# Miniprotein binders against b1l550, part 60

Target 1, 279 residues: b1l550
Amino acid sequence: MRLPEELLERARDIHSEAPSHRIKLDRVGSFGLKVPVEFKGFLLLAEADVWVSLPEGRRGVDLSRQVEAIYELSNPPKDPFSLCREAAISLLEKLNYADSSGVSIRFDAPLQDGESLKYYGVEISSIASDEIINKIRVEILGMTACPCTAELIRAYKSSEIAATHTQRSLGILEVSTKAEHPDPDKLASIIERAMSSPLRTYTKRPDEGGLVIRSLSNARLAEDVVREMIHLFLEEFGHLPEDTHILAAVRSMESVHMHDIYAERSFSLDEIRKEISSH
Key: E = the ipSAE of ESMFold2; O = the ipSAE of OpenDDE; V2 = 0.75 times the mean of E and O plus 0.25 times the DockQ between their complexes.

## First folded at step 7 (miniprotein)

Design kw9 (at its last look DockQ between E and O 0.69; V2 from the best seeds 0.00; counts 0 for: pae E 3.7 > 1.5)
Fold by OpenDDE base, look of step 7:
Structure kw9 (fold): chain B 279 residues (1-279), chain A 83 residues (1-83)
Amino acid sequence: as target 1 above (279 residues)
Amino acid sequence: SMKRVRIEFTFDEENREEVLEFLKRLARELAEKYGLRVLVYVRDGEIRIFVKGDPEAVDKFIEEVLKELEKRGVKYTVEVEEL
């Protein structure tokens, strides 16, 4: 049932009213939308958040216009990078009282793993204001082997390849840049290469043994993983603008402890270049 | 009252990056000068400038942008919305 449109003439526009308290809000929007995206030949149903800023003099945001903005652009499905940027801009265009807008799209990205698929988590965002900032967060699981325990066991048993505890570790790269979104597959690759070994969806017995041996032969602390991620990132993405901001992190789900080990570094490209050049 | 202006530019593919960088710089300088908010972006193969603020300031902004564009022989369309 649709109410008569004539009621709009009699009803006050609640959203355009002055609020009881003149306070600006940074983000007001719809979270948990589902939008189709095309990614690497896959059609995926992604989760999306859309928001705008709300000035102090306006009570509410026209939420319907926000939803329209992203869905107009999502049919036909397109790549999530373009969708984020275009939707962020469209939000500012449609909601003229807003000073800033943002779109975030989240999904599990397929990644080829031999004859099977594995995945990584990705969040693609664009924020529009006086400039467009593109943000991407990639999370992928790998395996780490502890070098400390390995050294203890080596010393005790005099073994060439010492046993050690292994665990799953979550690697995280978050990049915020005025340039285009970095390639998430490349980011995922950097994370995997920074760990002791990657995870595999499917392994044959010889492959599984090889994977474990590789991990043991490449034992790394959580701290080592983060440093390696940064190193590999600079090698691959050193061409990004100097004001590009990066978060490199790892959460190691330690198999001998009830808790996780966490390490991170936040930096800009200009900052880290200065740091490296000073050594 | 606020004025919103969208300026769309057609450019040759060969000079797209140069034109975009030029427009970004110009728009930023002018926005700072006039206290405006400006966004320069590419959409549908066109470079667009979105500017918002005080009507008089926006008008001055547009005038200066158009003057620079004319010097470069760039084709443009202007849409103005009063808010």
Scores: ipSAE 0.210, ipTM 0.657, lowest interface PAE 1.9, mean pLDDT 89
Fold by ESMFold2, look of step 7:
Structure kw9 (fold): chain B 279 residues (1-279), chain A 83 residues (1-83)
Amino acid sequence: as target 1 above (279 residues)
Amino acid sequence: SMKRVRIEFTFDEENREEVLEFLKRLARELAEKYGLRVLVYVRDGEIRIFVKGDPEAVDKFIEEVLKELEKRGVKYTVEVEEL
């Protein structure tokens, strides 16, 4: 049932009233929307959040216009990065009281793994105001091999190839920049190359043996993985604007412990270049 | 009560990138001068400027942008849409 349009003449516009407490809000919107996206030949169901800023003098947000902004752009499905940017701009254009808007889109990205696929986590955002700021977070699992235990076992067994405990480690790269979003596959590749070994969907026995031997020759502390991620990031993305902000982190699910180990570094490109050049 | 305008420019492909950086700089300079909010972006091969603020200030912004583009001597078409 649709109600008569003429009721709009009699009803108060609650959203446009002044609030009882004049406090501006940074993010007011609709969270957890399901949107279809097309990513590298795959049709994926992504999750999106949309929001705008709300000035201290306005009581509420026009929710339906926010939802319209992203759904109008999502049919037919398209590239999630374009959707993210275009929806953020559309929100700012549609809602006359907002001085900033934002969109985030989350999905599992498929990645080729030999003859099969694996997946890694992606969250992208675009914030529009007097400029556009793009953010991307990539999370992918890899394997780390402990160099401390490897050295102890080497000393005990007098072997060139040391055994050690190995575990899944979650690598994280977040990038916030005025440039376009970095390619998530390149960020995922940086994380995997920083680990002792990538994880595989499956292997045959001879290939698995080779993988394990290679990972032992590339044993790394969580701290070393973070440093390597930063090094590789600078090689590939050092050309981004100087005020680009990066967070590099590892959460290692240590196989011999009940708890995880965590290492993290955040920096701007300007900051890290000065730090490196001073040593 | 404020005015919201989208300005849409079409330039030749060879000129677009240089003009984009010029327009970004000009738009920010004029936005500061007139107390406006602006955003310069590209969509569907067009350079677009979203501008919001006091109606008289928005009109002055549009006048100045077109005037400065005329000085550059590049060919373009323009459409102004009030939002």
Scores: ipSAE 0.354, ipTM 0.778, lowest interface PAE 3.7, mean pLDDT 89
ESMFold2 (binder alone), look of step 7: mean pLDDT 85; pTM 0.846

Design qh0 (at its last look DockQ between E and O 0.93; V2 from the best seeds 0.75)
Fold by OpenDDE base, look of step 7:
Structure qh0 (fold): chain B 279 residues (1-279), chain A 82 residues (1-82)
Amino acid sequence: as target 1 above (279 residues)
Amino acid sequence: DPVREAWKYFLEAIKLILEALKLLRKGDVEEAAEEYEEALEKLEEALEIAKEAGNEELIKRIKLLIELVEKLIEKLEKKLKG
């Protein structure tokens, strides 16, 4: 039922009223929208968050315009990077009282694994104000083998290849930059290469055996994985601006403990370069 | 690296667009229009470089942003005539 236009003329615009407390809000928006995106030839349904800043003199945000902004740009479906940037810009245009906007898009990204598919989690964001900040978070599972247990077993049985416990570990890379979004496939690759071994969706027996042997031969602590991720990241993405911020982290779902092991490092490219050069 | 250069122009164009929007918030419509035009010029340069590099994905992304800026200009023009 569409309300008569005459009634709309008499109604106060509540959103444009002065608030009871004149306080600026950083983020006001709609979270958990579903939007189609095109990624690596796949059409995916992604979750999206859209928001803008709210000035101190305005009671509320026109939420309908926010939703309109992202959906107008989602047809036809496009890559999530463009969608984030364009939607952030469009939000500022449509909501002229906002001095900043942001868009975040989350989905499981397909990754080729032989003749099958595996996946990694990705969140792509753009925040616009006087400048644009592009953010990407990649999460992918790998396998780690414990070097400590391996040493204990080696000492006990005098075996060349020591058995050890293995577990799934979640690797995380989060990058915030004024440059282009880093390639999420490359980020996922860095994480996998930093692990003892990657996970496989499909394995034949010889392949599975090889994967396990590889992990045992490349036993790593969670701390080792994080350091390796940082090292590999610097090799691939060291060309990014110095003010680029990175979070590298690992959550190891330990198979012998009821709890997880977690390790992280947060840094700017400038900071980490200075640290490495000092050694 | 031609691809990096194209991205440089692309990101500069985005900054110009954001500046235009800032100007519009201030009521500086004419100056905003100039910034949009400059943004388009930067995007055209980026597009040419990307074409020379044969980077299809970047070409696509640049074209999408060009389309957006053109729409923004059209909206601005309509506001000026109305």
Scores: ipSAE 0.656, ipTM 0.900, lowest interface PAE 0.8, mean pLDDT 91
Fold by ESMFold2, look of step 7:
Structure qh0 (fold): chain B 279 residues (1-279), chain A 82 residues (1-82)
Amino acid sequence: as target 1 above (279 residues)
Amino acid sequence: DPVREAWKYFLEAIKLILEALKLLRKGDVEEAAEEYEEALEKLEEALEIAKEAGNEELIKRIKLLIELVEKLIEKLEKKLKG
């Protein structure tokens, strides 16, 4: 059923009224939108969130104008970084009462893995106000090998036949910066190199053996995986603005425990450089 | 690093676009138009640097933002004439 459009002339414009409680809101938006994106030659279906700030004197947000902002820019499909930035700008243009806007775009990114593909999680965000802040979060699974059990087994018989428990671990890097978004493939590479070994979609027996030997040779505590991620990040992205904020984390699904291990460090670039130089 | 230099001009253009939007909220239409035009100038500088560096992906992203700014200018001109 479609209601007569003539009613629009008689109905109160609820959104433009002042609210009973004059409290600003930081994020009012439409979350879980489906949008197409082009990423590294792939056409992917992504999930997007869009929002704006709402001043204390305005009761509501025109949500249809919000979704229009991103859908107008989604056809034809474009890279998610451009879509994110352009939609954030368009939101401020279309919803002129807002002093800030934001867009997040989430998808699984393909990575070459021999003759097949594997995938890692990506979330790209842009927040616009007087300036733009670009945020990217990547997460990828790798393999970790426990050094504590490896040392105990080594000591057991004096033989140097190394063994330990191995498990999947989820590595996370999240970067918030006033510069351009870091390349998600480079962030994923940093996480994988910090792990004991990468995971593969499949392996032949000689390759599987090599993978296991690598993991044993690179046995690392979850804490040291996080430290290595930070080290590698600084080598690749230490040129970003000093107020760039990073979160590095690992969630390890320990194969000999009923629970996971978690390690995390958040920092700004100026903070971590001062910390390192003090030792 | 020419790629970093091109990104610097690109981000400066975004800041100019955001300032133009702030000016429009205050009713300063002529100043907003000037900021949009300056943003285009910065984007054209970024585009030239990206072309010299041979960075095809950055070239594409700069062209997309140029297209957006041109649409914003057209919208502003239509409001002034109508």
Scores: ipSAE 0.734, ipTM 0.924, lowest interface PAE 1.2, mean pLDDT 89
ESMFold2 (binder alone), look of step 7: mean pLDDT 83; pTM 0.770

Design qh1 (at its last look DockQ between E and O 0.91; V2 from the best seeds 0.71)
Fold by OpenDDE base, look of step 7:
Structure qh1 (fold): chain B 279 residues (1-279), chain A 82 residues (1-82)
Amino acid sequence: as target 1 above (279 residues)
Amino acid sequence: DPVREAWKYFLEAIKLILEALKKLRKGDVEEAAEKYEEALEELEEALEIAEEAGNEELIKRIKLLIELVEKLIEKLEKKLKG
């Protein structure tokens, strides 16, 4: 049912009214939208969040315009990086009272694993104001083998390859930069290389055995994994601006404990370079 | 690295677009239009470099942003004529 236009003329614009409390809001928007994106030749349905700032003198945001902004740009489907940037810009254009906007897009990214596919989680964001900040978060599972248990068993049985417990570990890299979004496949690769071994979707028996042996031969603490991720990140992405912020983290789902082991480091490129140079 | 150089121009263009939008919020329409034109110039340079480098993905991304800026300019022009 379409309301008569005459009734709309009599209705006050609630969104444009002065609020009871004149307070600026940082983020007001629609969360959990579904938008199509094109990524590495795949058409994916991604989850999207869109928001803008709200000035102190305005009661509410025109949420319909926010939704319109992202969907207009989603047809035809495009890469999520462009969609984030363009939607952030479009939000500022459509909502002229906002001094900042943001878009986040989340999906499982396909990653080739031989003839099969595995995946990693990715969240791509752009925040626009006077400048644009591009953010990307990548999460991928790997396998870790415990070096401590390996040493205990080695001491007991004098074997060259000591048995140890293994577990799935979630590696996380989050990058915020004024430069281009880092390549998520490269970030995923860094995380996998920092683990004892990658996970495989499909394994033949010889391949599975090799994967486990590799893991045992490359036993790492969660702390080791984080440090290795940082090291590999600096090698690949050391060219990013000095004010680029990074979070490197690992959550190890320990197989011998009821709880997880967690390790992280947050840093700017400037800070970490100074730290490394001091040693 | 030509690709990195193209990205510098691309990111500068985005900055100029954001400046234009800021000008529009202040009611400075003429200055906003100038910033959009400057952004297009930067994008054209980025495109040229990306094409020379043969980076297809970056070319696509730049072209998409060019299209967006052109639409923004068109919207602005319509507001000025109306």
Scores: ipSAE 0.565, ipTM 0.861, lowest interface PAE 0.9, mean pLDDT 91
Fold by ESMFold2, look of step 7:
Structure qh1 (fold): chain B 279 residues (1-279), chain A 82 residues (1-82)
Amino acid sequence: as target 1 above (279 residues)
Amino acid sequence: DPVREAWKYFLEAIKLILEALKKLRKGDVEEAAEKYEEALEELEEALEIAEEAGNEELIKRIKLLIELVEKLIEKLEKKLKG
């Protein structure tokens, strides 16, 4: 049922009124929108959030314009980075009372794994005001091997056994920058290379054995995985602006424990450069 | 690095687009149009560099932003004519 258009002339425009409590809001938006994106030749279903700032003198956001800003840009599907940036710009154009806008887009990114695919998590965002701030978070699983247990077993008298416990670990890189979004595949690669071994969707026994042996030869503490992520990140992305902010973290699902281990470091590029150059 | 150089022009175009939107909020329609045109000039430079480097993904992103700016200009021109 469609209501008569003439009602618009008699009804108050509630959204344009001043609120009874004149308090500005930082984020007013629509969350959990489903949008198609094209990524590396794949058509993926992504989840998007859109928002704008709301000044103290405006009671509400024009919801239809807000949602329109991203939906009209999402067909035909395009890469999620363009969609994210363009929607943030469109939000400011369509909702001229806002002094900032934001868009987040989340999807599982495919990654070639032999003859099959594996997936890792990606969330990108763009926050627009007088400038644009681009953020990306990548999460990917890898394998870690405990060096403490490996060393104890190697030191065992009369033992020629090379062994330790291995487990899945979730690696996280989150980058916030005024430059372009880093390539998520490169971030995922940094995380995997920092771990003891990557995970595969499936392996045949010779390949499985090889992965385990490589993980033993590359045993690492969660703390050292984070340090290696930072080192590899700086090699690949040290050219980003000095005020670029990074979070590097690992959550390890320790196979011999009832609990997980977590390590993280947050830093800006200028901070970490000073820290490294002082040693 | 030509890809990084193209991104510098691309990001400058975004800054100009945001400045245009700020001008529109103040009612400065002609200045906003000028900022949109400057953004297109930056994007055309970015596109030339990206095409010379053969970076297909960047080329697509630049063309998409050009399309957005062209639509913004078209909307603004329609408002000026009535």
Scores: ipSAE 0.715, ipTM 0.918, lowest interface PAE 1.3, mean pLDDT 90
ESMFold2 (binder alone), look of step 7: mean pLDDT 84; pTM 0.791

Design qh10 (at its last look DockQ between E and O 0.94; V2 from the best seeds 0.00; counts 0 for: pae E 1.7 > 1.5)
Fold by ESMFold2, look of step 7:
Structure qh10 (fold): chain B 279 residues (1-279), chain A 82 residues (1-82)
Amino acid sequence: as target 1 above (279 residues)
Amino acid sequence: DPVREAWEYFLEAIKLILEALKLLRKGDVEEAAEEYEEALEKLEEALEIAKEAGNEELIRRIKLLIELVEKLIEKLEKKLKG
């Protein structure tokens, strides 16, 4: 049932009223929207969040106009970086009482894996105010092999076994910058190269054996995976603005424990360079 | 690096667009229109460099932002005349 349009002229505009408590809100938005995106030749279903700031003198946000900002830009589908950036700009234009806006877009990105595909998690954000801040988070699974157990087994003199425990580890890189979003495939590559071995969609027995042998030959502590991520990130993205912020982390699903191991370092490019140069 | 140079013009255009939006919030409509036009000039510079570099991904992103800014200018011009 559609209500008569004439009622709009008689009803109070609740959103434009002053609130009982004049308190600014940082994020008022619509979360969990489904939007299509084009990424590297693929059409993907993404999940988006959109929000704006709400000044102390305005009771509510026009939520229909808010979602309109991203839906109008999602047809026809476009790359998620353009969609994210343009929607953040459009939010500030359409909701002119806001002094900031934000858009987040999440999707599983395909990555070539032999003749098949594997996927890794991507979340991009653009937050607009007097400037735009672009954020990207990449999560990809890899394999790690424990060097502590490997050394203990090697030292066991009556043992002919070359072994250690291996496990899936989730690598995370998150970048916040005033420059363009880093390429998510490059971030995923950095994470995989920092681990003992990549994971494959499937392998035949000889290839599976090779992966295990590689991981044993490249055993790494979770802490050293994080350090290697940082090293590789600086090689690839050291040109970003000095106030760029990075989080590098690993969550290792240790196969011999009931719990996970976690290692993390956050830094700006400026501070990590000073730290390295002081040694 | 021409690709990086094109991105610098692109990012500069974004700053101009955001400044225009800030001017609109303050009611400075004529100044906002000038900032939008300057943003288009920066985007045309970015587009020319991206085309010379043959970077198809960047070309597409620049064209999309140009389309957005052109629509923003059209909306603003209609409000000024009405």
Scores: ipSAE 0.654, ipTM 0.902, lowest interface PAE 1.7, mean pLDDT 89
Fold by OpenDDE base, look of step 7:
Structure qh10 (fold): chain B 279 residues (1-279), chain A 82 residues (1-82)
Amino acid sequence: as target 1 above (279 residues)
Amino acid sequence: DPVREAWEYFLEAIKLILEALKLLRKGDVEEAAEEYEEALEKLEEALEIAKEAGNEELIRRIKLLIELVEKLIEKLEKKLKG
């Protein structure tokens, strides 16, 4: 039932009223929207969050306009990077009382694994104000082998390839930059290369054996993985602005413990370069 | 690197668009229009460089942003005539 227009004229615009407390809000928006995106030739249904700032003198945000902004730009489906940036800009245009906006888009990204597909988690964000900050978070699973147990077993049995426990580990790279979004496939590759071995969706017996042997031959602590991720990141993305912020992390789901091992480093490119140059 | 140069123009265009929106919030419509036009010029330069480099993905992204800016300009023009 559509309300009569006459009733709408009599109704107060609640959103435009002065709030009880004059406090600016940083983010007000709609979370958990579903939007189609085109990524690497795939049409994917992504989860999206959209928000704007709310000035101290306004009670509420026009949420319908926020939803409209992202869906107008989602037809036809486009790449999530463009959608994110354009939606952030459109939000500022449509909601002229906002001095900042943001969009976040999350999905599982397909990654070719021989004749099959594996995936990594990705979150692409853009935050717009006087400038735009582009953020990307990539999460991908790999395998780690414990060097400590390997050393103990080696000492005991004098084997060239020592048995050790292996586990699934989640590697995380989060990048915030005023430049373009880093390539998520490259970020995923960095994480995989930093681990003992990648995971495979499909393995034949010889391939599986080779994967395990590789892991055992490349045993790494969680700390080693994080340091290697940082090293590889600097090699690939060292051209980004100095104020680019990075989070490198790993969560190892240890097979001999009931708990996970976690390691991280947060840094700017400027900070880490100074640190490395001091050695 | 031509691709890097194209991205620099692209990012500059975004800054100009954001400045235009800021100006609009202040009521400076004429100045905002100038910033939009300058943004388009930057995007056109970016597009030319990207075409020369043969970077199809960047070309696509630039074209999408051009379309957005053109729509924003159109909306602004409608507000000025009304």
Scores: ipSAE 0.638, ipTM 0.892, lowest interface PAE 0.8, mean pLDDT 91
ESMFold2 (binder alone), look of step 7: mean pLDDT 83; pTM 0.778

Design qh11 (at its last look DockQ between E and O 0.01; V2 from the best seeds 0.00; counts 0 for: pae O 14.1 > 1.5, placed apart)
Fold by ESMFold2, look of step 7:
Structure qh11 (fold): chain B 279 residues (1-279), chain A 82 residues (1-82)
Amino acid sequence: as target 1 above (279 residues)
Amino acid sequence: DPVREAWKYFLEAIKLILEALKLLRKGDVEEAAEEYEEALEKLEEALEIAKEAGNEELIKRIKLLIELVEKMIERLEKKLKG
């Protein structure tokens, strides 16, 4: 059923009224939208959030225009970086009372893994106001092997046993910058290279043995992984603006514990360079 | 690095677009149109550099932003004429 359009001449325009309490809101939006994106030749269904600021003198946001902004730009499907950026810009055009806008796009990014695929998590954001701030978060699982237990076992009666507990560890890199979004594949690669070994979707027995040997040969604490992620990040992305902010973190699902281990470091590029140069 | 130079012009264009939107919020329509046109000039420069570098990914992204700005200009011009 569609209501008669002549009602528009009688009804109050609720959202254009002043609110009872004149308080600016930072984020008013539509969350959990499904949008198509094209990424590395794949057509993926992503989850998107869109929002704008709302000035203290306006009661409500025209939510249909928010949804329109991103859906108009998503057909035909395009890369998620362009969609995110363009939608944030379009939101400010369509909702001209807002002084800021934001868009987040989330999806699982495919990676080739032998004859199969694996994936990593990606969240891409653009926040527009007087400038645009681009944010990207990448999460990927790897394998870690505990060096402390490995050393204890090695030392046990001069043992030649190469053993320790191994577990899945979730590596996280989150970057916020005024420059272009870092390539998510490069961020995922940094995380995997920081781990004791990558995970595989499918292995044959000799390949599985190789992964275990690799992990034991490259045993790392969660703290080691975070430090290595930062080192590798600086090698690849040290050219980004000095006020670029990074979070590097590992959540390790320790196979010998009932609980997880977590390590993180957040920093700006200028901050971490000063810290490193003091050594 | 020519790819980084192209990204520099691309990001400068985005700043000009955002300034145009700020000007429109103030009602400064003619000045906003000038900022949009300057943004297009920056994007054309970025596009030429990206083409010379052979960076197909960047070429595609620049062309998409050009299309968005052209639509914004067309909408603005319709409001000025009507």
Scores: ipSAE 0.629, ipTM 0.893, lowest interface PAE 1.9, mean pLDDT 89
Fold by OpenDDE base, look of step 7:
Structure qh11 (fold): chain B 279 residues (1-279), chain A 82 residues (1-82)
Amino acid sequence: as target 1 above (279 residues)
Amino acid sequence: DPVREAWKYFLEAIKLILEALKLLRKGDVEEAAEEYEEALEKLEEALEIAKEAGNEELIKRIKLLIELVEKMIERLEKKLKG
């Protein structure tokens, strides 16, 4: 039921009122929206967050307009990269009092694994202000084998391939750039290649044995994984703008400990290039 | 809790073994041997406590580690005398 127009004319616009405390807010919006996206030929239901800044002189944000902006652009479903950028811009257009906007879209991305599918986590974001910044975060699980325990066992039994404990490890690459979002499949590939071995959804016995042997022969510390991720990233994405910011991280869910091991490096492309050139 | 205490000594021994290995990688054979000896002492304490507690699984684990540490000490001693 639409409220009678007469009642609407008498009602104060609460959102446009001056707040009791004149404080700017950085992000005000709707979180946990569900939006359809098309990704690599799959129609996926993604989770979306939309927000804008709120000036100090305005009490509240028109949340309905935010929701409208993302859903108008999501029909028909499109790729999440375009959706993110376009929605961020649309938010600024619709909410002219905002000096910045942002959109984040999260989903599990399908990845081909032989005859089956595995997945990685992806979060695609765009932040609009005087410029647009595109951000992507990719998370994928791999396997790591511990070189320290391997060395212990080698010293004890003199084996060429020493047994060691293995664990599941989460690799993370986060990229923020003024350029287009980097390809998430390529980012996922970098993470997998930096691990001792990838994980498989389905393995036959010979394949499983091979995977474990590969892991044992390629034992890596969490620190090794992060460094390898950075190295591989520079090889693949070194063409991005110099002000591009990267976070490379790994969380190893250690099998011999009750706690996880974590390692990370945050850097800009300019900074890391200078660091490498100095050696 | 005697079982908890045994585990405490066991974990301390593991830490010492890891340190010994670090020292070996640096070429510090004498210091590594000392750490292994300390680890052995901790394991022996853990074993006695575990025996008193009747924890067969822990006893088995400790004994295995003792055997390993003793072998390492023997190897290092041979290296130091040779």
Scores: ipSAE 0.000, ipTM 0.148, lowest interface PAE 14.1, mean pLDDT 87
ESMFold2 (binder alone), look of step 7: mean pLDDT 84; pTM 0.800

